# VHH binders against Probable asparagine synthetase [glutamine-hydrolyzing] (asns): the designs that were tried, part 5

Target 1, 187 residues: Probable asparagine synthetase [glutamine-hydrolyzing] (asns), of Dictyostelium discoideum (Social amoeba) (q54mb4r2to188)
Amino acid sequence: CGILAILNSLEEASKLRKKALSLSSRLRHRGPDWNGIYQSSDSILTHERLAIVGLENGAQPLLNEDETIALTVNGEIYNHEKLREDLVATGKHTFKTHSDCEPILHLYEDKGDDFVHMLDGDFAFVVYNKKANSFLAARDPIGVVPLYIGWHKDGSIWFSSEMKAIKDDCYKFQPFPPGHYFSSKTK

## First folded at step 19 (VHH; from l6 with Y106H)

Design aa4
Fold by ESMFold2, fold request of step 21:
Structure aa4 (fold): chain B 187 residues (1-187), chain A 117 residues (1-117)
Amino acid sequence: as target 1 above (187 residues)
Amino acid sequence: EVQLLESGGGEVQPGGSLRLSCAASGFTVSSSYMSWYRQAPGKQREWVSTIYSTGRTYYAESVKGRFTISRDNAKNTLYLQMSSLRAEDTAVYYCVRGPYTLGQDHWGQGTLVTVKP
């Protein structure tokens, strides 16, 4: 189970897609993996997981109703039932999956950068809004779920579950510190 | 406007106790996960403890069993009860609502705890 996200790249879309697929395959470990992709003109999010594990949770990246917002996520959101109940009560959202992480998608939609404090869980994620050209990445306050951040020479920001997906392309990379978020507004 | 004000620090002998307070305004402490961090002289800031909106708590290994994070919703205040204090606990302690912003961290004043040698 692994995520790779490349945001706001200057690479041409078809080359970016080929690159991201190659790099995300490095996150596979044992057995056949599920491989999901969401792409815009300059950004791509991927998710890899073992094909057998988590089959009932729906395919990632997760998408909102008009597919303008995408989420790639690892982890567990323990208070997902309450979050989902509150989001449904707004009348604004239609949930597509049973994933405990799907509330993150709609919280970003509703609250922008100001929702991570509401989460009770172990997580690392990237959520991207292609219409607004905005994104947010976050890691749980204890650091249970791994995440790395990298900077590419073309100005794109890279996120991955493991360093091996970004180390050969980014001129700078580091562990994403626990209890932090990165917003495209701070880029 | 979200504001957090740490207090309750001071000097204490080894084995002593202190209770730190974090008075919050602009939000309800129970609606967010809240954390304590600390920074010893010349060291990087380190995570100490978190309480989630659900009431679940987690502690760094170095403080587990000695520190207790809690909150008082009527006073909108987060606490860190520290006991069995050691010289290694000497640090400035900070409270935080939710995550820090990577690359643009803004820390409050904190409250200094000094455990005498």
Scores: ipSAE 0.675, ipTM 0.850, lowest interface PAE 1.1, mean pLDDT 88
Fold by ESMFold2, look of step 19:
Structure aa4 (fold): chain B 187 residues (1-187), chain A 117 residues (1-117)
Amino acid sequence: as target 1 above (187 residues)
Amino acid sequence: EVQLLESGGGEVQPGGSLRLSCAASGFTVSSSYMSWYRQAPGKQREWVSTIYSTGRTYYAESVKGRFTISRDNAKNTLYLQMSSLRAEDTAVYYCVRGPYTLGQDHWGQGTLVTVKP
């Protein structure tokens, strides 16, 4: 359904969480009320989804084995079986769900910013590595799945499925262009 | 080092055809989704077509039915076959491996297609 991510905020963590939950609630019109949340000291990722969609695909944000990497994603990764097979073959990763999007977690861990080219699909996502203090957001080449990016005056970068979650807080915001990615390394 | 080299552009009369090539090195062209973009003078860069790693293809509405994206895995080369060319197809054409970086302004040389008035 809906994603909201706020990365590297200067706001106090409790206030950041309250604000993110309030803003994420604006996205619930896309499906039944269910909200997943992942938070670090300065960053927060949320996801609103249909409960039925998540029965076999796991709760979002999706997490890697030690919960240092989190993914909030809308869309479908068509070549997920091949990606999963290759990742399992490395011996480095344990998959926790049947989600077609779970490979994104492990690709980010292994390849940093250089993996989005491997994804056949319609998607919009934010993946965050708490340990490395890095993040990446991407949107599919056709632009099937909506995504917006915003800049907050405290230096944080905001991503959302819909402008209404970010327009009142960000001094600048725009549609995230299809076929692009944003990396924390270029922030 | 990943490199992409566009070629095959040139001057064409309306209704004509051209085939653009994108020679890839440093990676296997079928391991990635690949796209063509174009930029006409004074306009924003626009998406033209994408071929996924599995071979599935997608096209912008403005070129659907006239352009065909393909690849030759043995030559590690991406193609764009263009037919029924129109004046509005005049642009520099770029190939790209996967996504662009948001905000980047250095895209390579591209190949110029000019459709004469």
Scores: ipSAE 0.829, ipTM 0.922, lowest interface PAE 0.5, mean pLDDT 90
Fold by OpenDDE, fold request of step 21:
Parts: structure tokens; C-alpha cells; sequence
Structure aa4 (fold): chain B 187 residues (1-187), chain A 117 residues (1-117)
């Protein structure tokens, strides 16, 4: 699977979409792939997966109830059952998928940036809130799942599971270090 | 407010043992994944170990088999039991809750471990 996120771009929406789709396609594996995309006025999240992989875990990006929050993620959340139980118990959330990663979405909705410490898993993700115009990227402390961050000249921040989706457009890019998070609130 | 206070550092001979403590306040240690990091003089900080809320633990290859991460829920304290200490283990050790902010290096005071003959 591959992920790409472009956050707070100044590019025209249609051009941005075209760019994102083009770059995301670089993340496709051999064989038929499926692409998912979420777009706001200035931000895009994409997810690439093998087409042979069913939609049992839900198509990505994953969306919250009112589709104001989007999540693109690679990895696995091992304590997802407990997280789901707790979230359901609040009565606030309706889960739409059986994805082990969906709790990330709802936790972000409830807690903002301060939830990643609750996770047990191998993960790299970007979650975006279009209503608040905020985002959060995080990578597990062991670094099992790769993630890269890039900076664009227009001020936008880019994330991807592979450098090849970022390096051509960003003037600066680097591996996203394990065990870290990047928040729009503290950038 | 989340607060972490490291202690237990000191001087020890090679092959010796030392236990570090991290007293937490403002949150429950067992509800978070907690990590130890260390930074040797002139070197970058490096990950040492993590214990998840589930109790699962992971270690850097350099410390695997020698260090043990644990927690006492009653005391809300994280520990790092170090054994078979080596000179290269000399560093300031830091306790961290969850992920650390990229680009910010505002770490706590940490606790200094010096392994010397």
C-alpha cells in the first residue's frame, strides 16, 4: 500500500488533483491497483492498494461520519478492538468499516493531536481535518512502516510512504523519523 | 499537565547494572506507549525501548537482551533495567510518552548514565 498527502497547497484544485493522482500512481505495485482520494479546497489524501485486496477493511482514505476528517494509513493497529470498544461506548461514533485503523480517525476527532500514544501497532498515517484545516502525521516508534515528509515552495506540507512521490515537487524532503508526529498546530 | 521525571542515573563499571526510573504525572503510564531514548555526547538521540499500553515491548538491537523496560502501574512509573552495561551505553537517558514532535528538541532533563572502568 502507498499513501500520499498534500496539505495546504496553493495550487488550483483541479491541477492539484491531477498532480496528486499522478504522484500517487507512482506508489502502485505491480498489477491492477485501486486508488482512493480525498480532496478539500487545498488538501489531498490518497491511498493506493492492490486491487486483489478486498474492501473488507474499508476503502481508504477512511472518513469520519460527516466526512470532515480523512485518514490515509499504512500498517496495522493491534489494539484496535479495545480502542473500538471504548469509542463505541461513548455513543459518539458510528463505525463504518471493520478496519483496524478506523479508531485513529475517531480518536483524532475526539482528542486532536493527543491520541497516538494510545496506539499499539505498526503504522504510518496522515489524518486531516478539513473543518479545522488541521492535520497530523505520525509514525510508529519502531519504524516498521516508512514515511517521508516534504516541504513545498508554496508552503504546503507533503507526506508519502515513498520518496518518489515527493522528491520532484518538494524543495526539501526527508525520512519521517520513527516515533514522531508532525502537527499543523506546531509546524 | 503531562510531566515526566527521569532518575536513577549514575556511574557504573562495565558489566554492571543500573535501573532508571521515570515518574509520570498528569496521565496514566499504562494507557500509553512509553519509550526510552538516549543521547550520547556529540551523537543524535536514539531510540532504546518502548512498552505499549498492551504490555508489548520492543528494544533496539544494541540493548536487546541486556535492557528491560517495565512499568509499575500503582506508582505510575516507567523503568529501564540495564544490565551488562557497556561504555557505549553512556548517555543521557530520556523518558517519552508516545510520539515526539518532529523538529522540536525540547526534551526533559533526562538522567545521565556513565559506564566507565
Amino acid sequence: as target 1 above (187 residues)
Amino acid sequence: EVQLLESGGGEVQPGGSLRLSCAASGFTVSSSYMSWYRQAPGKQREWVSTIYSTGRTYYAESVKGRFTISRDNAKNTLYLQMSSLRAEDTAVYYCVRGPYTLGQDHWGQGTLVTVKP
Scores: ipSAE 0.900, ipTM 0.952, lowest interface PAE 0.4, mean pLDDT 94
Fold by OpenDDE, look of step 19:
Structure aa4 (fold): chain B 187 residues (1-187), chain A 117 residues (1-117)
Amino acid sequence: as target 1 above (187 residues)
Amino acid sequence: EVQLLESGGGEVQPGGSLRLSCAASGFTVSSSYMSWYRQAPGKQREWVSTIYSTGRTYYAESVKGRFTISRDNAKNTLYLQMSSLRAEDTAVYYCVRGPYTLGQDHWGQGTLVTVKP
């Protein structure tokens, strides 16, 4: 699987979409592939997976109930059952999938930036809130799942599971260090 | 306010044991994944161990089988039990609550461990 996120871009929406799709295609592997995309006025999230993997883990990007929050993620959340139970118990959330990663969406909705410490898993993800025009990226503390961050000249921030998806467009890029998060609220 | 205070460091001979403590305040240790890092003189900081909120643990290859990360929920304290200590374990040890903000370091003073004959 591969993820790409372009946040707060000044590029025209149609051009941004074409760019994101083109770059995301670099993340595809052998065989028939699935591409998912979520786009707002200035941000776009993509997810690439093998088509044969099925939809049991939910088509990505994952979306909350009103589709104002989008999540693109690689990895597994091992304590997802407990997280789901707790979230359901609040009465505030209706889960749309059986994805182990869906709790990330609702945790971000409820807690903002301060929830990643609750996760047990191998993960790299970007979650985006269209309403607030905010986002959060995080990588697991061990660094099992790769993630890269890039900075574009227009001020947009890019994330990808592979460097090749961002290195041509970003003037600066680096591996996203394990055990870290990046928030638009504190950048 | 989140606060972490490391203690337990000292001098020890090779093959010896030492237990580090990290007293936490402002949050519950058991609700977060916690980690130990260390930095040797002239070297980069390196990850040592992590315990997740679930209790699952990870260790760097260099310390596997020798170090044990644990916590006491009643005391809200993180521990690192070190055994079979080696000279290369000499470092300042830090405890941290994950995750860190990219570009920022939220490190305490740490506790110095010196392994020497």
Scores: ipSAE 0.820, ipTM 0.911, lowest interface PAE 0.5, mean pLDDT 93
Fold by ESMFold2, fold request of step 21:
Structure aa4 (fold): chain B 187 residues (1-187), chain A 117 residues (1-117)
Amino acid sequence: as target 1 above (187 residues)
Amino acid sequence: EVQLLESGGGEVQPGGSLRLSCAASGFTVSSSYMSWYRQAPGKQREWVSTIYSTGRTYYAESVKGRFTISRDNAKNTLYLQMSSLRAEDTAVYYCVRGPYTLGQDHWGQGTLVTVKP
């Protein structure tokens, strides 16, 4: 599985979409083509996964109730049942899938940048709030799941599971360090 | 406000033991994953160990079998028990709740462990 996210680009939306779909295809390992996409006026998140897996774990990017928050994620959240139980108990959230990663959406909504410490898991993700125009990317403390970060000349920030999706477009890129998060609010 | 205070560092002979402490305030240590990192002179900071909120523990290969991460929930304190210490374990040790922020310049004071040659 592969993720690609391009946040706050100055590129025209239709060109951005074409670019992102082309780059996301580099993350496929071959088989029936499938991708998920979420786009705003200046940002786009994609997820590449085998179609059979997607049917059972919910289509990605995952979305909150009014589709203002989108999540693209690889990995496993081991304590998802407790996180989900606590989030349901708030009375503020309706879960739409059985994905162990869905709690990330609602934690971002409730806690902003201060939730990654609550996640027991192997993960790499980007969560985006279209309404607030905010985003956060994070990688697990051991670094089991790969993630890369890149900077584009138009000021956009790029995230991808593999360097090959960002190396041709970003003037600077690097592995996203394990045990870190990047927030649009602190850049 | 979340605060972490490392202590317990000092000088020790090779093969010796030390226990580092990380006193936490502003949150409950068992509700977060907690980690130890270290930074030797002239080197990048490196991950040492993590304890998840469930109590599961993970270690860098270089310390596995010699270091033990633990916590005391009643004292709201994280520990790193170090044994069979080697010269390459000499570093400033830091504790952290969850992730660092990418691009962060400051890691707190930490606690210095010096293993004599």
Scores: ipSAE 0.816, ipTM 0.919, lowest interface PAE 0.6, mean pLDDT 89
Fold by ESMFold2, last read:
Structure aa4 (fold): chain B 187 residues (1-187), chain A 117 residues (1-117)
Amino acid sequence: as target 1 above (187 residues)
Amino acid sequence: EVQLLESGGGEVQPGGSLRLSCAASGFTVSSSYMSWYRQAPGKQREWVSTIYSTGRTYYAESVKGRFTISRDNAKNTLYLQMSSLRAEDTAVYYCVRGPYTLGQDHWGQGTLVTVKP
């Protein structure tokens, strides 16, 4: 499973879409059987998944009820049942899938930037709120799941499972360090 | 008001033992995953160990079998029990609640562990 996210680009939306699909194809060895996309006026999230494993996981990017929040994620969230139980108890959320990663979506909605500490798991993800124009990316404390971050000259921030998806377009890029998060509020 | 205070560092001989403490306030230590990191002089900060909210533990290969992460929920405190200490374990040790922020310049005061030659 491979992810690519391009956040807050100045590029025209249809051209951005074509670029993202082309770059996401470089990640097919991570998830050759499936490709998903979520787009706003200036941002795109993509996911490449191995369909054989995804019987109950649902299509990615995962979306909240009104599709204003999107999540692209690789990994496993070990405490997902407790997180889901607590989120359902708030009365604010309706889950669409059985994905162990779906709680991330609603935690971002409820808690903003202060939720990653609650996640027991191996993960790399980007979550994006179109309505608030906010995003957050995070990588698990051990670094089991790969992630890279890049900066484009137009001010957009790029995330991918492998640097080959971002190295030709970003003027600066690096491995995303394990045990860290990046927030649009801290740019 | 999340606060973490490391203590328990000091000088020890090779093969010795030491227990580090991380007193937490402003949150319940068992509600989060908690980690220890360390930074030796002139080196990058490196991950040492994590305890998940469920109590599952993970260790860097360099410390596995010698260090034990644990917590005391009644005292709201995280621990790192270190044994069979080596010169390579000399570092400032930091505890953290969940992730660091990317680009963060300061990690708190930490607690210094010095393993004598």
Scores: ipSAE 0.814, ipTM 0.917, lowest interface PAE 0.5, mean pLDDT 89

Design aa4
Fold by OpenDDE, last read:
Structure aa4 (fold): chain B 187 residues (1-187), chain A 117 residues (1-117)
Amino acid sequence: as target 1 above (187 residues)
Amino acid sequence: EVQLLESGGGEVQPGGSLRLSCAASGFTVSSSYMSWYRQAPGKQREWVSTIYSTGRTYYAESVKGRFTISRDNAKNTLYLQMSSLRAEDTAVYYCVRGPYTLGQDHWGQGTLVTVKP
């Protein structure tokens, strides 16, 4: 699977979409693939996966109930069942998929940046809140799942599972170090 | 307010053992993944070990088989049991809750471990 996120871009929406789709295609596996995209006025999240992957886990990016929060993620959340149970018990959340990663959406909605410590898994993700105009990227402490961060001249922040999706457009880019998060609130 | 206080550091001979403690306040240790990091003189900080809320543990290759991460829920304390200590284990050891902010890491005072003959 491949992920790409472009956050707070000043590019025209249609051009940004075209660019994101082009770059995301670089992340496709060999064979028939599925592409998912979420776009706001200034931000885009994409996800590439093999077409044979079941839809029971939900197409990515994953969305919350009112589609104001989007998540693109690679990896697996091992304690997803417990997280789901706790979130459901609050009475505030309705899950739409069986994805092990969906709890990330609802945790972000409830707790903002302060939830990643609750996860057990191998993961790299970007979660975006359109309504709050905020985002969070995080990578597991072991670094099982790769992630890269890039900075664009227009001030936008880019994330990708592979460097090749961001290196051509960003003036600065680097591996996103394991065990870290990047928040729009502290950028 | 989240607070972490490391202790247990000191001088030890090669091959010796030492147990570090991290007293946590403001949150429940067992509900978070917790990590140990260390920084040797003149070197970058490096990841040592993590224990997830589920109890799953991971270790850096350099400490596998020698270090053990654990927690006492009643005391809300994280531990690092170190054995077969080597000179290269000399460092300031830090306790961390969850992830750090990229470029703005918040490191406490840590506890110094010195392994020397």
Scores: ipSAE 0.899, ipTM 0.951, lowest interface PAE 0.5, mean pLDDT 94
Fold by ESMFold2, fold request of step 21:
Structure aa4 (fold): chain B 187 residues (1-187), chain A 117 residues (1-117)
Amino acid sequence: as target 1 above (187 residues)
Amino acid sequence: EVQLLESGGGEVQPGGSLRLSCAASGFTVSSSYMSWYRQAPGKQREWVSTIYSTGRTYYAESVKGRFTISRDNAKNTLYLQMSSLRAEDTAVYYCVRGPYTLGQDHWGQGTLVTVKP
């Protein structure tokens, strides 16, 4: 299972899509693969998982009600039931799946950059709001789930589960440090 | 208006104990995951321990079995109980609510722990 996200690229959209699909395929390791894609005019999020691993958690990237917010995520959110209960109680959100990670979408929608502290779990994710043109990436405090960050010469920010998806295109890249988030506001 | 105030540092002999406190305001400590980090002079910051909102705890290998993270919800305070202290534990200790911001981190004041050689 793997994620790739390319945010705010200057590349032509069709060319960006082809590149992202090619790079995302590097994250496949064994067996038949499942993948998903979300794209805007300048950004793309992908998710790869083994076909044998079930789809009961919903296809990724996960989407909010009007599909303006997309989430690609690896990991588990242990306190998802409480988070979901609180979000439902606001009356503002409709959940589409039973994924333990779906609350991240609505927390980003409601709280902007101030929600990662609420997540008990092992995780690495990128959440993108197409309407606001904002994004946030985060990694759990222990670093159980891998994540990398890269900078491309066109100004785009890249995230991936493995360095091999970004090393050939980014002029600088590094492991995403555990217990951190990156926000488009501080880009 | 989230604020964290570390205290309880000081000088201690090898093998000694200290209890660090982190008084929180602007949020409820049990609503967030909370962590301790430390930084020795001339070295990079190092994760020490995390307590999740549910109370589950995790420790760096270098402190496992010697340090205990806990909290007191009535006092809205996070603790780090340190025992069997070693010279290598000498550092400024910081508490943090949730994650740091990559590339834009500002440390609080912290509390200095000095373990005599």
Scores: ipSAE 0.763, ipTM 0.894, lowest interface PAE 0.8, mean pLDDT 89
Fold by OpenDDE, last read:
Structure aa4 (fold): chain B 187 residues (1-187), chain A 117 residues (1-117)
Amino acid sequence: as target 1 above (187 residues)
Amino acid sequence: EVQLLESGGGEVQPGGSLRLSCAASGFTVSSSYMSWYRQAPGKQREWVSTIYSTGRTYYAESVKGRFTISRDNAKNTLYLQMSSLRAEDTAVYYCVRGPYTLGQDHWGQGTLVTVKP
């Protein structure tokens, strides 16, 4: 699986989309692949996976109930059942998929940046809130799942599971260190 | 407000043992994954260990088998039991709640561990 996120780009939407799709395709494996995309006025999240893998988890990016929050994620959340139970118990959330990662969406909706500590898993993800124009990227503390961050000349922030998806377009890029998060609120 | 206070550091001889504590306030330790990091003089900070809310634990290869991360829920405190200490374990040790913000340095005071004869 591969993820790409371009956040707060000044590029024209159609051009940005073409760019994102092109770059995301670099993350594809051999064989038939699934590509998912979520796009707002200035941000795009993509997800690449083998077409026959992960169907039970739903298509990515994952979306919340009103599709204002999008999540692209690689990895697995081991305590997802407990998280789901708690989230459902609040009466505020309805789950749409069986993805172990869907709780991330709802936790972000409820708690903003302050929820990643609740997770048990191997993960690298970018969650984007279109309504609030905010985003959060995080990587598990062990670093099982890779993530890279890049900075574009137009001020946009890029994330990807592989450096090859961001290195050509970003003037600066680096591995996203394990156990860290990056928030639009503190960028 | 989330607050963490490390303690328990000191000087110890090689092969010795030491237990570090991290007293937490403003949140429940058992509801978060907690980590220990350390920074030796002139070196980069490095991850040491993590305990998830589920109780699952992980260790850096350099400390595996010698260090044990644990927590006391009643005391809302995180621990790092260190044994068979080596000179290369000398560092300031920090406890962290969940992920750390990229590009910012909000580390606490930490607690200094010095391993020398």
Scores: ipSAE 0.896, ipTM 0.949, lowest interface PAE 0.5, mean pLDDT 94
Fold by OpenDDE, last read:
Structure aa4 (fold): chain B 187 residues (1-187), chain A 117 residues (1-117)
Amino acid sequence: as target 1 above (187 residues)
Amino acid sequence: EVQLLESGGGEVQPGGSLRLSCAASGFTVSSSYMSWYRQAPGKQREWVSTIYSTGRTYYAESVKGRFTISRDNAKNTLYLQMSSLRAEDTAVYYCVRGPYTLGQDHWGQGTLVTVKP
């Protein structure tokens, strides 16, 4: 699977979309692939996967109920059942998929940046809240799933599972180190 | 307010053992994945071990079989039992709740472990 997120870009929306799709295509593997995209006025999240893989998890990016929060994620959340149960028990959330990663959406909605510590899994993700104009990227402490971060000259922040999706457009880029998070609130 | 306080460091001979403690306040240790990191002189900080809320544990290759991460829920304390210590284990050890901010350059006091003859 491949993920790409472009956050708070100043590029025209249609151009940004084309760019994101083009770059995301670099993340495709051999075989029939699925591409998902979520776009706001200034941000885009994409997800590439083999079409036959992970069908039970639903299409990515994953979206919350009103589609104001989008998540693109690689990896697996091992304690997703417990997280789901707790989230459902609040009465505030209705899950749309069987994805083990969907709890990330709702946790972010409820807790903002301070939820990643609750996760058990191998993961790299970017979650974006269109309504709040906020985002959070995180990578598991072991670093099982790769993630890269890039900085664009227009001030936008880029994330990708592979460097090749961001290196041409960002003036600065680096591996996103394991066990870290990056928040729009503290960038 | 989340607070972590490391202790238990000291000088030890190669092959020796130490147990580090991380006293937590402001949150429940068992509800989070907790990690130990260490930074040797002149080197970058490196991940040592993690225990998830589920109890699953992971270790850096360099410490596998020698270090054990655990927690006491009643005491809300994280531990790192170190055995068969080596010179290369010399470092300041830090405990961390969950992920930390990219670019973060401020850390707690940590606890110094010095392995030398």
Scores: ipSAE 0.898, ipTM 0.951, lowest interface PAE 0.5, mean pLDDT 94
Fold by ESMFold2, last read:
Structure aa4 (fold): chain B 187 residues (1-187), chain A 117 residues (1-117)
Amino acid sequence: as target 1 above (187 residues)
Amino acid sequence: EVQLLESGGGEVQPGGSLRLSCAASGFTVSSSYMSWYRQAPGKQREWVSTIYSTGRTYYAESVKGRFTISRDNAKNTLYLQMSSLRAEDTAVYYCVRGPYTLGQDHWGQGTLVTVKP
């Protein structure tokens, strides 16, 4: 499974979509041609499902109830049952899938940037709130799941599972360090 | 406000032991994953160990079998028990709740461990 996210681009929306689809296809190793896309006027998140079946039980990117928050994620959240139970108990959230990663959506809704400490797991993700125009990317403390970050000359910030999706467009890119998060608020 | 206070560092002979403490306030240590990092002189900060909210533990290969991460929930304190210390373990040790922010330039005081040659 592969992720690509391009946040806050100055590129025209239809051109951005075509570019993201082309780049996301580089993350497809072999097997069926499956992908998922979420787009706003200046941002796009994609997810490539690999022929090697993971534990995903919903189409990605995952979406909250009104589709204002989108999540593209690789990994497992070991304590997802406790997180889900607590989130349901607030009465504020309706879960749409059985994905162990879906709690991330609602934690971002409730806690903004202060939730990654609650996640027991191996993961790399980007969560985006279209309404607030905010995003957060994070990687697990051990670095089991790969993630890269890149900067484009138009000021957009890029995230991907593999460097090949971003290396031709970003003037600077690096591995996303394990045990870190990036927030649009600190951009 | 979330605060973490490292202590327990000092000078020790090779093969010796130390226990580092990380006193937490403003949150419950068992509600978060907690980590130790260290930074040796002239080196980048490196991950040492993590304990998840469920109590599962993970270690960097360089310290596995010699260091033990633990916590005391009643005291709201994280520990790093270090044994069989070596010169390469000399570093300032930091505890952290969850992730660092990418590009962060402040990590607190830390606690210095010096292993004599």
Scores: ipSAE 0.836, ipTM 0.927, lowest interface PAE 0.5, mean pLDDT 89
Fold by OpenDDE, fold request of step 21:
Structure aa4 (fold): chain B 187 residues (1-187), chain A 117 residues (1-117)
Amino acid sequence: as target 1 above (187 residues)
Amino acid sequence: EVQLLESGGGEVQPGGSLRLSCAASGFTVSSSYMSWYRQAPGKQREWVSTIYSTGRTYYAESVKGRFTISRDNAKNTLYLQMSSLRAEDTAVYYCVRGPYTLGQDHWGQGTLVTVKP
């Protein structure tokens, strides 16, 4: 699977979409693939997966109830059942999929940046809140799943599972180190 | 307010053992993944071990089989039991709750472990 996120870009929306789709296609595997995209006025999230991957995990990016929060993620959340149970018990959340990663959406909605510590899994993700114009990227402390971060001249922040989707457009880029998070609140 | 306080560091001979403690306040240790990091003089900070809320544990290859991460829920304290200590284990050790910010790391005072004859 491949992920790409472009956050707070100044590029025109149509051009941004075209760019994101082009770059995301670099993350495709040979064979039938599925592409998902979520776009706001200044941000875009994409997800590439093999078409043979079961749909029971939900098409990505994953969206919350009102589609104001989008999540693109690689990896697996091992304690997803417990997280789901707790979230459902609050009475505030309705799950749309059986994806092990969907709890990330609702946790972000409830807790903002302060929830990643609750996760057990192998993961690299970007979650974006269109309503709040905020985002959070995180990578597990072991670093099982790769992630890269890039900085664009227009001030936008880019994330990708592979550097090749970032390096041509960003003036600075690096591996996103394990055990870290990057928040729009502290960028 | 989240607070972490490391302790238990000191001088020890090679092959010796030492147990570090991390007293937490402002949150429940067992509900978070907690990690130990260390930084040797003139070296980059490195990950040592993590215990997830589920109890699953991971270790850096350099300490696997020698170090054990654990927690006491009643005391809300994280531990690092170190055995078969080596000179290269000399470092300031830090405990961390969950992930930390890229480029804006907040680190406490840590606790110094010195392994020497």
Scores: ipSAE 0.897, ipTM 0.950, lowest interface PAE 0.5, mean pLDDT 94

